VHH binders against p49116. Designs and how they scored, part 83

Target 1, 238 residues: p49116
Amino acid sequence: EGPLLSDTHVTFKLTMPSPMPEYLNVHYICESASRLLFLSMHWARSIPAFQALGQDCNTSLVRACWNELFTLGLAQCAQVMSLSTILAAIVNHLQNSIQEDKLSGDRIKQVMEHIWKLQEFCNSMAKLDIDGYEYAYLKAIVLFSPDHPGLTSTSQIEKFQEKAQMELQDYVQKTYSEDTYRLARILVRLPALRLMSSNITEELFFTGLIGNVSIDSIIPYILKMETAEYNGQITGAS

## First folded at step 4 (VHH)

Design uf6 (framework vhh_7qbe_3)
Fold by ESMFold2-Fast, scan of step 4:
Formats: sequence, structure tokens, C-alpha cells
Structure uf6 (fold): chain B 238 residues (1-238), chain A 118 residues (1-118)
Amino acid sequence: as target 1 above (238 residues)
Amino acid sequence: QLQLVESGGGLVQAGGSLRLSCTASGYTEYMGWFRQGPGKEREFVASISYSGDSTYYADSVKGRFTISRDNAKNTLYLQMNSLKSEDTAVYYCAAYESPGWTDQYDYWGKGTRVTVSS
């Protein structure tokens, strides 16, 4: 009936741990990443269409797409996070690990390839100057993906994805009327998100903070958080 | 403070199988196996994250070895199949607090010997 996303769903404000340390460490990186993941899940659960699918479907969808949502969030919040500085610190550490023989060359290559794919994705989004409305709809398209194995209610999910695509088209056509190919350039970036390994993302950004719990295990917990609990988690208030 | 104790090594014939175990005295985030053969440098074999979702293998062991863990028992395993004479080595369990980022310290076991004969 109404639009899939409201103006409140366009607002995506990451609150970073303060202050940024003089030397980047695993704790700061993991805390920053966790805040982004929590923000992304809170964003998803605030969408009425998402709530309408029910808890079991919501959990299945986010388990399937959290890495895509997280990567879009990294691109959108790259400036706020100083993401290029974080990735440079990771690369520097991996180069030092090669010299210290702490990791196999094959493992380092896999991780470096992942980082290069992530940098390429974020750079492409920055070059396109993707705005907040476009990011909101891209995240909605990714969230409402009906093609993940094991999903129920796939017809309803597909309807919400199509609605997201239509609203993005309407927005781009009105806002960037002189750029005939803008929508196509934006949409062809999305398949790359599925080539990004969620296992490597988890290892790079989350292992130090979540300790002995996988992202898959915490998703249901995060999705069930009340707004007050979520705000306490990301702001550190009482 | 953290202690790692390996077991399961022994003599096995080429083409045979062995399972190595490593029990940690406490929580470990990232664990792996390394080996050192006679007159060779220590080399990486396999690694696993806490969840088990991320695993990495040396090219020489891919398809033959499987790394796994039982977090309830704080125990790491290496299932070694289709063993070759070149797999003869002392196998070391290692643990990291992080995936190898800014961590300057490693925890290591004393090793368990694997000998593969023809």
C-alpha cells in the first residue's frame, strides 16, 4: 500500500567508538564492525514489510544476507569509519605475518583477494557517488532476496524486492534525470556482493569481539533486541 | 598460562590414516596445526576459527586432511587420510587470540610425532 521505505529508513548513522586509537588494533576494528552490524540489523527490523514476514523468516533472511548488508554498510560508512585506514592496517599486518611465517601463503592470498574485492566494491560505490536513498533501496533489494536456499514465503519476499526495485527506479529517474544509465551502473554492482566470502568477513572483522560465538548464532538475539537494548549496545549508555 | 597438549601421533603405513588431538587448558579463538619434518623448516598445515566456519589448508594436504574442533571439550582435531612418507613430521598445535592481526604472541604445544612408513 504505502512506500516500502520511509524517510526514517534512509537515515543510517553509525556511531563510532571514541576516540580512534593512535594505532589501530583488533579490538577497535571489531567493535566498529559490530556497531555497523547491529545498526544494519536494527535498520532491517524497523521495516514494516520485514516485520510482516515473521520472526522465523526474518532470521533466515538476515542469516543469508548479513554479509551483503554489512558490505553495503562498509561502503556507505567508509568515510565515517576511515575504512581505507582500517584496510591498510589489515594489509600491513598480513605483510608482517608473511615475514614472521605466522600464516600460510595460500591463506594470506585468500584474505588479500577478499580485501581487494572489498576495496574495489567500495571504490566503485564512491565513484558513483551513491546517495543515502540509493543505499537504503540497495540494502532493501539485498534483504528481500527470495533466491536463498531454504527460505519460506518466497513469493512475499519477491514482491517486497520488486517494490524496492521499483521505488529505487522512481527515485533515480526523478533525482538523476540526465543520467540515463545510472540505475544500470548501480545494479550491476550488486552481484559482486555474493562473491564475497562471509567466512572471511567474519574472520577479519568479528573474531576478536564476538569471542566464541559465530555471527549466525547472534543474529536471532540481535533481531529480538528492544530499541532501548539496541541503543545501549551501540552508544554505551548505562 | 594457556597450555596446549597434543596426542594421537604414532607409526602408520603409507595410505593409512591418523587422527591428532590437541586439548587447550582454556578458551582459544583461532587454532591451527603446524609440522616440522626431519631437516626441514616448520610449515603450516591447517587452521580453523572458533565457529569452524573458516578453515584453511596448505596445498600439500588439501583433500587429504580435515581440521575440526569440539569447543565443549576445548579440543582441536586433525584427521589425516591417505598419508604419504613426506607427511612424516612432528605436528604442533598452535592457538591465537585473534586471526593473526596485531597479535605478537602464539601459544604452542610440545608436539606429537607422526611417522609414515612404506
Scores: ipSAE 0.000, ipTM 0.190, lowest interface PAE 11.1, mean pLDDT 82

Design ug0 (framework vhh_brivekimig_d4)
Fold by ESMFold2-Fast, scan of step 4:
Structure ug0 (fold): chain B 238 residues (1-238), chain A 122 residues (1-122)
Amino acid sequence: as target 1 above (238 residues)
Amino acid sequence: EVQLVESGGGVVQPGGSLRLSCAASGFTFSYYAMSWVRQAPGKGPEWVSSISWSGSYTLYADSVKGRFTISRDNSKNTLYLQMNSLRPEDTALYYCARQYTGSFPLNQYDYSSQGTLVTVSS
């Protein structure tokens, strides 16, 4: 019928905790990451096609793809977040953990490889100069992934993904008509998102969550939040 | 404080050229997509052109395609609009505007300059 996404889905405005501390700490990193995660889930909730799939399917989709959505959000908001500074602080913390024998060498290697993959992904997206429409459609493509285990309504999910792909193609061909291979360059970036571990993302960005709660366990509650409650989370109001 | 200061406006004859500059200060210029917007006397604002934060991608209103070129120098915190083959209909106050992060190409702005007058008449 109508388009999968509207102009309201292109606007993706992250409000950072104020101010950035002189010495980066776990609380600041966790609050920044939580704001981005909440913004990403609120974005998904606002899509009529997503709502049409029903609450159980919505929860299953977001549980399966939150790391991909979060990583796309990190790339899109890298400058406003000062992501390079955050990653440098995380690396310094890991180096201190090596010094104190608090983590195994294999675990540190896994985490450093994840940081490298994240930096490479964000740099490639920056080099491509991905715009707001392109980010919105890339997020829609990963959100409407029919290939995750345990999903119901997979045929409908696949149709929404195909619609996202079609609308991205139409947008790119119209807007960047002079750049024949732009769509291909953008789409080949997506497989890298599946190589990034959600468990390692949790460790890097959400270590400040009290009670060792998993992102997986809180997703249903975030998706049910009232708009005012969500706004309270992203602005830091209590 | 965020500041956008324009220069380069003036009076030209039809077919002439002008180059507008917009000097940015008080923020990290390279983080933001930028636009040129104009307002003719008695008319509402009309979007003219936008440029991505890196300068790799540019967009133009149909009325100026092939005549105007938007560019930026991130090392100098400066936005430019090269205007060629000017027409009387291009007469307007020209504003440079900073887009909200992530809004390109939607042309949503949080700051704009005071405006510089461009008059095209014989």
Scores: ipSAE 0.007, ipTM 0.343, lowest interface PAE 10.9, mean pLDDT 84

Design ug1 (framework vhh_brivekimig_d4)
Fold by ESMFold2-Fast, scan of step 4:
Structure ug1 (fold): chain B 238 residues (1-238), chain A 119 residues (1-119)
Amino acid sequence: as target 1 above (238 residues)
Amino acid sequence: EVQLVESGGGVVQPGGSLRLSCAASGFTFSYYAMSWVRQAPGKGPEWVSSISWSGSYTLYADSVKGRFTISRDNSKNTLYLQMNSLRPEDTALYYCAKNYPGTLFSDYSSQGTLVTVSS
């Protein structure tokens, strides 16, 4: 019927914990990542098409794609988060863990390779100068992925993904009319998101305060919040 | 301004039970999700449980699932944590926290109440 996303869905503002400590710690990293994850969940829930799929389908869909949404969010908010500083702190911690013989060399190699892939992805997005509209539609394409194992009602999800793709194409062709190949350069970045391990993302960013609860448990809690609380009616002065 | 006062901690044998309370003042308690966070000696803070503003939705750390129950009484501005089947690893200072809207993380810190599970 109408457009898939409204102007409210283009706005994606991450509020960081304050103040940033002189020396980064696990608590600060975990809180920052959790704020981004929860912002991403609230963003998804606000989409009428997403709501139309029903709660069981919604939960299954987000459980399948949260790592891709989170990684796009990291790229979009990389400067606000000082992501390069966070990743450098994680690398330093891993190097100290090798010296203290706390982790296997093979595991550390896997984690370092993941950090490298994440940095490469964020650098690619920065070089392309992806704008807020483009990020919103890329997140929608990722969210409405019909090809995850175990999903039901895949036909409806596929229609919403195609709608997201068409609206992104219309936007890019109008806004960047002189760059004929921009859309193709943007879309070929997306398959890399599926190659990044959600387990390694969870270990890197969701330790400390929430390190003993799975993201799978957090997702339904956030998505099933009461309408009044979720819509922010309680945040207004009365 | 914002005040959170925990109570109900103590010394208990493994397998025992304790009920923690948190008295809140200085803000509209019924508007905010609340959490319990604990810190064991020599360790960083660990999130334990959260409850929505209405009390309809709860979330628990895997280590306490099935043993702990979070609840609230909005008429009394009080948060509770019922702890059953306590284990030595549950030994910690327990803090209640006012959540930043839409997250599990605190806007404010409190004094804490000590829970010791030993002998």
Scores: ipSAE 0.245, ipTM 0.639, lowest interface PAE 4.6, mean pLDDT 84
Fold by OpenDDE, second read of step 5:
Structure ug1 (fold): chain B 238 residues (1-238), chain A 119 residues (1-119)
Amino acid sequence: as target 1 above (238 residues)
Amino acid sequence: EVQLVESGGGVVQPGGSLRLSCAASGFTFSYYAMSWVRQAPGKGPEWVSSISWSGSYTLYADSVKGRFTISRDNSKNTLYLQMNSLRPEDTALYYCAKNYPGTLFSDYSSQGTLVTVSS
């Protein structure tokens, strides 16, 4: 059987809202994050193996791992997004909330720890100098995780994950032959993704979504949207 | 300036139907996904439905799925919400919302149209 990923799956270009405001407000943060989320999900959809699992399974997988995919996306697009600036802005907003006594001390701690974990993860990935191929395979490994509850076709999912791992191994061996332990170093970053709360991520980046819309509820919509529809929205001008 | 003007609200009995309209101006309507949001008294805003710029894709909240239909006419810069089998819990102010490019983040009208479902 053919490879799980092709060169077309390596490209992961996030288009940021323009122009960038001098002061990053909630709107800019939410829009930026939403675009990344859409890009991540459409990336997943572009994988033939993902399509082969069927719509229900696909939806379930993405619902289970969207936070991890999103976080990998943040790491990969950290420079383009000016992630450090975004996170700083989020912290500033939180400080305002603290001053207004809108959050409990425990909640503040949880949110701040989450932000710290996000930043540390992205910094660690930057230090490793992860390339586009490696990110693609890491995302695939995360996407095709069979250990989420309620999944169907777990055997196939596991096979796809193994294939992703093997292809990553081959790539790293070929590209970084002098670094014997590179594969291990990049794989050991993945557990950090599971430490991150999807709920807190959603609150930090997606609070501006319409009403009480959850990421979980919009995933089917995003997955069904054709590229032309997505591009049409992106190219829209106010 | 973006303007969204809702209409079509009213009082209807349970099981009845209403059709809401939203007239949009001040932006290129066909470039943006659009949404309906509602707010019941004493409750926060609730997302109802969204439609892509072309109308090819639609999404509904579970609470309205099968009963409500979102549509749009780009030639008329108008968004629609056909509401069938209305229930008392559907009582709310309904707002038209302009989605930002590539997102479900939106601004919505400050006016809204009132839908009251009561026997």
Scores: ipSAE 0.234, ipTM 0.644, lowest interface PAE 1.7, mean pLDDT 89

Design ug2 (framework vhh_brivekimig_d4)
Fold by OpenDDE, second read of step 5:
Structure ug2 (fold): chain B 238 residues (1-238), chain A 120 residues (1-120)
Amino acid sequence: as target 1 above (238 residues)
Amino acid sequence: EVQLVESGGGVVQPGGSLRLSCAASGFTFSYYAMSWVRQAPGKGPEWVSSISWSGSYTLYADSVKGRFTISRDNSKNTLYLQMNSLRPEDTALYYCARTQWGSYPTFDYSSQGTLVTVSS
């Protein structure tokens, strides 16, 4: 068996909607988030090991970890997305909701704490200066997590996760040989992803979704989407 | 899993009354504003009414103002819509929807709705 990831899996280029509106509205935020979500899912699809698990297992894995993948994507694409500006816009919208008595004080606190966690996580990743290879391997480690309830083929998933970890270790040792503890520093960031609510993330970034849809419900559709369809959607939205 | 289950629909004569209920589960009901939306045959979704998390603030579409009353019981995780003076044009599938930041209403979870038919 060859390596889990190749150089093709390191590329993670997000294309933002154009033009950027003067005021970041819910539609723009949702579209940007959707593109990142699609990119993340298609990235997963491009991994041969992921394909080897079968459609049902793939769907279950993505359903379990989409929030973590998405959050890693946010961190990786923070500059391109102007994430700080997006988050500020979200906060402003929340303030409006407060004024209109849409949300309880407890809910507001919960949502604001979530935004804080997202910002802190992304800032921490930026401080560590995580590169494209490291992000790819971290995403793979998150993707091939065997500890989610209801998964099948957990032994195989664990094997893939181990491969990801080993390849990351080799990469870090090779690239950052002078920094003995770099691997540990980047891996200890992963638990922060598990502290984040997928529901709140969905509510913050995907409120503008049309129809009776949830991220959970659309994941199978995204995973079955042809690349041409995805590209067409991006071009059509621009 | 977030669930919204509507009930109380049926067939009524013009001028009649119905009371719809929406049972919420899978999330903290009292955290969110809620809305009623309806969809008539061959038409798109139409916003009907919204209520704040505490119930202290209510909004109505012009088409139902003065006839419909939205309310909620947070202790029961239930949203209500009292519909009086019903008209044939009120015939529709009625949905409850959770309100998120930014706009009314949101449909981030699927529901079956409850059918209201107003006919003589």
Scores: ipSAE 0.250, ipTM 0.629, lowest interface PAE 1.5, mean pLDDT 89
Fold by ESMFold2-Fast, scan of step 4:
Structure ug2 (fold): chain B 238 residues (1-238), chain A 120 residues (1-120)
Amino acid sequence: as target 1 above (238 residues)
Amino acid sequence: EVQLVESGGGVVQPGGSLRLSCAASGFTFSYYAMSWVRQAPGKGPEWVSSISWSGSYTLYADSVKGRFTISRDNSKNTLYLQMNSLRPEDTALYYCARTQWGSYPTFDYSSQGTLVTVSS
């Protein structure tokens, strides 16, 4: 059998909207996040193992894990996105909202805690210096999670997850051969992804895009997009 | 097609220095960790050093720690190995490698390597 992923799945190139505005605004943040979301879903859709599970299973898997895939993408693309600058702008906006009494203190605390968790996750990945191969396989492990409620074909999903884990282990052990515990340090980062609220991610990054529609609701549409539409979302052109 | 082209080998006296280069093409170089592997005549391949995608994290075999420095220039798609205080036992063909899907260095590169000979 061939590998779960190919070289095309290791390449994960985010094209940022241009020109970058002098001051960050909700439209720029939303468009940048949308491009990353579409790139992440296009990435998942292109995996032959994922396609083999069928449309209904594909939709269920992505609905369950889109926030985890998106957060891994934020970490991987943190430099190209200037993520620290985006998060600083969000924090500044949020603090101005406190002063104007527009949001409750409890809501702001929830959102700030989410931002701190996100920053900590991205910093931990940066300190480990996770490469493109490692990111691809971490995304595959997250995507092929058999333990989400309501899934069918859980045995096949588990086999694909195990294959992802084995291929990642083999890569890390051969590439970082003298760092015996690198794989363990990488894998223990993953549980934190499930503690991050998808609703807060939507609020921070997608307020301008989805309006009254959730990410959960648009996932089936995105997964059915023609390749030209995906390319348009990734690059701003088809 | 992944293509790796090594250069910089030669003959040096014990205690000398050499700088190896590896020009990479056919893939997005900045997405992958890279390694140097050597093979002495009549012996199997020996891992020498690895560098993470950004260059911030490096690893070395015990036999070369403190003497060799691995580095990369992602803008030039080039991997380097600075070899100082060379010893006769460093004599080998040196290969650069990109590891994937359980490939050994012998399966993850298509180049001829670059010969380093340390002798008086």
Scores: ipSAE 0.299, ipTM 0.715, lowest interface PAE 4.1, mean pLDDT 85

Design ug3 (framework vhh_brivekimig_d4)
Fold by ESMFold2-Fast, scan of step 4:
Structure ug3 (fold): chain B 238 residues (1-238), chain A 120 residues (1-120)
Amino acid sequence: as target 1 above (238 residues)
Amino acid sequence: EVQLVESGGGVVQPGGSLRLSCAASGFTFSYYAMSWVRQAPGKGPEWVSSISWSGSYTLYADSVKGRFTISRDNSKNTLYLQMNSLRPEDTALYYCATGQYSFLPSRDYSSQGTLVTVSS
């Protein structure tokens, strides 16, 4: 049968709010992150293999892996987002909160560790010079993870993950034929994604989007959005 | 003091319409995304709709899509929810919520809610 992903799934273009404000604020950060989240969800729902699993399975998979998909998206879009500038602004805000005794030291430590892990991950991906095809297949490997609790159709999910791994291997071996160990270097980066806390990601990037509700609660609605609504969310069109 | 004051609820027959308002004070309203959340009797809170700071992006729960419209007027520090084609299932206490930038959930906001009852 044909490949798991088509050429359209390799294209992953984030449209940033423009221009970037002189001083970064919560609105700009949350809008930028929201656009990336919507882009990631739309990317996933456009995959025929994903659609074939059915609506309930699709929702369960995305609820389980949205933070991993989002983090891969941050790494892939780090330059267009000026992610280092965003993270620096967050760190500055966090340090000022310590000085004003507004946040507990233990919570600040957890958040700073998360930011460090995120930055290390993005730097590792940048050093490997991961291309668009590689990112698409890494996202597919993460999406089709059969090992999350509560999943149905785990056998079919596992087959799609294996297909993603095989197609990535074939691509890397043909495209980077002189670098025998490239695939191994890429794949060993993935376990780090599961060490990232989805709750801390929500607090850093999405407090301005959904207020007192969780990303898990809105995922079913994002996945069901019609194309016109989705395009409005990611391009800024009314 | 940060405050959110909801209004516009009432009793309406199925197929009717209501417009809810949320008056915000104590913070720079135009900087923050806003949401409507409802809680039906005996159920947990259900997210209904969200709107970005500028009003350019809106998101709706599947259960209200095509019937409800969220909007805001930043010059008046007011959030709105236009509810059309109301159903008995829409009966709930409606409250607005704000998404302020914080590494911890905000505990300073007070939301009074406004009751919507749809019955024949």
Scores: ipSAE 0.000, ipTM 0.307, lowest interface PAE 13.6, mean pLDDT 82

Design ug4 (framework vhh_brivekimig_d4)
Fold by ESMFold2-Fast, scan of step 4:
Parts: structure tokens; sequence; C-alpha cells
Structure ug4 (fold): chain B 238 residues (1-238), chain A 119 residues (1-119)
């Protein structure tokens, strides 16, 4: 009955694969993205309110919102990841794929539009100078979304989302007290996350994974990982 | 545990300057917005200034705008407050604060650093 999040939920430390290759390749990009995905799911699993909902509800929530959590993580970790460099490498690979008849022009257009939306989102978050506390609560708001299709116990999820919103409001009002509309500017950024295709995120960042397995299908497995296995994934030690 | 250690306070004459420092440990400093809060003798805590995690966004109380500058060095886990054109009413114990959800107005160190502006 205390606060929804603690200081342990605000820390979000991404460890990048080492060594960095001289030229970025799909394996490096996929490993980096996988580490961020595992970090994001481990973060969600560490929240007592999330644990209280039970395993089936936890799986349903993360399946519905993993792309939103991942995209918030990309924005938060953009500097650590050198995200602009990764996106440039992806663009270069896509342009070569047209030349080699590996991908249709329509698909390339969809993917390029997604990259543009991702860059705009990350830029808007950087311009607002979103801090670690704000990111933690934004992730909590998207995690505890009661409005995804197929959820059966929505009242408790809605209660946790409202608690996340109230605690974010309290924090922003204390920290940025003379910026009356900061919270509104932050929250209005969230709808853009739902316009981004999870299928295109998979293609951009997880191309090096086994080709017929979706992120959606591996989520139950990731959520059931023991703490030691989670730590192995986010540090590359296993 | 979160630890914040303030320093740089002292006695100055009206119109003088001081630079306060806050050394932070026990949390990832670069992830959090930071604030300066002061408590004048016989008064409650007053928010002075805030800085975003990267340092690119700053806010100031009306009473200090144009005179005080908040800054941070994330490589040194240190928060600063440059105080210029100091006035007797700036006399207070100054605290740095890391905000979180709490029933208190601010999360800050019990130590603080004393600033006295007098002739």
Amino acid sequence: as target 1 above (238 residues)
Amino acid sequence: EVQLVESGGGVVQPGGSLRLSCAASGFTFSYYAMSWVRQAPGKGPEWVSSISWSGSYTLYADSVKGRFTISRDNSKNTLYLQMNSLRPEDTALYYCAKHSYTPQLFDYSSQGTLVTVSS
C-alpha cells in the first residue's frame, strides 16, 4: 500500500555488448535490442503490484505492451545504445535490400516511416528532458493499461495505472513546480507509442533471432526466467 | 542508500556570491532531476531551483530568477548552485533534493549547508 515504484524501479541500466564491431552488423543490433528487451521485462517483473496480478495476467499485459516498453527503453537508453548510429546502419541495410530484390518497395516505405516515427518520439522525449523517475512512471502507465483487448480482470489493472498517474503527477509537480503544463506535455507523447507496429520493431531490431519465432511467443518464457538467468541475459554472462 | 552531501555555504556580504555543491551517491545520479531547497530561520522549506537529468531544462523560484544558476556534472555526480547578487533574505540552510513519491515535500539531506548574508 506504499508507493507503486521504489528507487530500485527507477534505476534502468543497459549494459551493451562488448567489443563493439568496427562496423555495425545485425548480430550486434539484435543482441543490444535483446538486452534492452530482457531489462524491460525484468523491470516489469520486479514491481510488487505487477507480481500481485498473477502469472496469466502478467503474460497478457506484457504481450500487449512490450513494444511500448521497448520503445520507451530505446528513448531512455538512446545515448548508451548510440541509437542514431544503429538506425543509420538499419537504413543502409534496407537500401541495399531494395537493390538486391530482397524486400519490396512498399515494405521498405513502411519500415522507413516506422524509423521516422521512432526518431521523432526519441527526439521529443530528449527535448522534454525526461528523467529516470518520469520514464519509470511512463513505463508503469503503459504496463498497467486496462484497455487492451482480451484482458478479463481490468479493474485492478486500472487501479495500478491510476496510482502510477497520481505518483507521476506528484513527482512532476514537486520537481517542476513552476512548469504547470509539463505533465500534460509528457502524457500526450504516449499515444504515439500505440501507432508504432510491433511487427516492424521485430524486423528492425530482432532480425537475427530465429526467423519463425515472434517476440509475442517468447514473452511467457522470458517472464518465467529465474533472476540469475535474467542477469545473464542483460550482462551477456551465462 | 541515497546520500547527498552539501558544501560551499558561508558568510557573505549583500551583493556577494557563493557556489554550493552537492555530492550525490547511492543512486544513478544521471537518471534523476535534482533540486535545491532552502529553509530560512523560523520558516518552512522553500523550493529554490530544479534541473532535469541532462541539465538542459532548468526552473527557478521567482525570488531567485536572474540571480541563481543551477547546474550539474553527471560525470562527477555533483549538483551546483551558483548564487549571485545575494540578499539578506537568501539567508538559509540549503539542501539538495532528489524527488520521489513521499508524504514529505522534498527528499533531502539532513546536513545541508548554511548561507548567511550579512554585513
Scores: ipSAE 0.013, ipTM 0.528, lowest interface PAE 7.8, mean pLDDT 84

Design ug5 (framework vhh_brivekimig_d4)
Fold by ESMFold2-Fast, scan of step 4:
Structure ug5 (fold): chain B 238 residues (1-238), chain A 120 residues (1-120)
Amino acid sequence: as target 1 above (238 residues)
Amino acid sequence: EVQLVESGGGVVQPGGSLRLSCAASGFTFSYYAMSWVRQAPGKGPEWVSSISWSGSYTLYADSVKGRFTISRDNSKNTLYLQMNSLRPEDTALYYCARSQFYGTPNYDVSSQGTLVTVSS
């Protein structure tokens, strides 16, 4: 009964920290990324189907897919974030670290490969000109993934994922009716999200937030926040 | 509340041109793909053209391909349809539409539309 997502789930407005510093620093990058992470988790928690699965299942799903949701959010908000500028600043810092022998060459190589994969993903999404409805349903497909280890309500999760896929198909076929292969081109982008390391995402974007603690460990806390607290984090309202 | 107000219709000779406009309010226009749909007298609605959220990706029905151009101005929340080489078969009431997903109407349209008549 009823659609999986409502029109309110299409709106995804990232409010950036102000002012933007002349020189990008870890604090600005981490605050920007944290706002996107909180926006993504608040978005997920607002879905009635997600709420219906219960707290334990909600925590397990988001722990499994937060990096995929975050990466989709980076692609969707790339212009608002000036993501290319942030990534260029990180690359510059890594190149300087190689020259000064401050970091392992192997580690720097892994991080740079991750950045290139992220840029490739964001560029492919931009080239496809993915709209707000398509992003909402791609996030829902990722969120309701029944194939993560340790999940307990896999049949219900699978049903919600199939519903998300069906509704995305209906939308794309009606909106882009002459492009019979658009849905396929969009969906084949999704497997790349699972190949991206959550550990490297944490290092690039969340070092200032998590310290010695992983994103996985703070997810239950974020999901328990009241709606007003989420709004305070993502809009800058106190 | 989603509001879409069409304008720019009129009477034109075969081979003529018209530019339709659609002013959007009540939603974040730049987040949505937009479409033009028409309904000729005594016929059901026919999809004409779609444009992605940024304007970089456009699609056209075979009947209008090469003659019509869809565009948008996100700073003005306005959708456009430039119609060239108009034919009597293009006579219809034209609606702009925000496409919908499963379980909702296919289109959010105003009750108004804008009438295009191509006649001698």
Scores: ipSAE 0.005, ipTM 0.396, lowest interface PAE 11.8, mean pLDDT 83

Design ug6 (framework vhh_brivekimig_d4)
Fold by ESMFold2-Fast, scan of step 4:
Structure ug6 (fold): chain B 238 residues (1-238), chain A 120 residues (1-120)
Amino acid sequence: as target 1 above (238 residues)
Amino acid sequence: EVQLVESGGGVVQPGGSLRLSCAASGFTFSYYAMSWVRQAPGKGPEWVSSISWSGSYTLYADSVKGRFTISRDNSKNTLYLQMNSLRPEDTALYYCTRQGYPLTSWGDYSSQGTLVTVSS
């Protein structure tokens, strides 16, 4: 039995659309987010343990956790994406929408609270200085969640989650040996991911998707893509 | 799943009237501003009218002011466009769109459209 993740699973490199527009717009935000989503799903698909669960289970797991994986990806790639600039633009736009009576105050409040939770999560991860190995194992922990409704093979999923937790513990204890409480500080951040609305994430980052297709609808398609197609999506190569 | 379904299009003579409807589902309709956008054959999309989430604000393109009236019924999740004094240049496929974040001139969600033909 080898490790759950290899060195190839630690590498997580987002290639941003180029050139960056003079003004941030829905198309640029959506393309950037789509590249991160595709990179995240390609990452999951490359894990032998994930492949071993079978197509139906793989689809169900990713449908249940894509928002958690995406949010972890936003935190990990925050600098590459200039996420703070994107979120500031969204906030400014929402404030203008209040003044122009385009959105209800209640809806704007829900979206603003989501953005503040996202900013707080990303800031906490940055303050903890989470490294690539830690991000890879945190993603594995959320991916191999046995407690989503409708899952089959829950005992095997739980074993893979436990393996991810044990390997993260081993890594942190060896790499950050003098910081005895680091693992606890990292793990306590994960429950917040489940409180974030996938519908609001979809509205903020994926509104520009062609044909109003939901993320849940495209997940089976993305998971079936060839490696070359994934590379094309994450680099913008056709 | 966000769904917007238009109806009410058809063929009318110049000077005639039509009322378009857009049935919305899959989201809280009363939270969002709504718009009508049209695309004439061989032309790009043209914004026609918008209505705020509350119905208190309405905006119109100069080409339709005084002829078209946008309205909504939040209890029925339905958007309307009353079109009077129709002209041949009003011939287009009409779409209803949801304004949300991020806002665009054309809306963040659109429907398949309903065809309006004004001809003699």
Scores: ipSAE 0.000, ipTM 0.407, lowest interface PAE 11.9, mean pLDDT 83

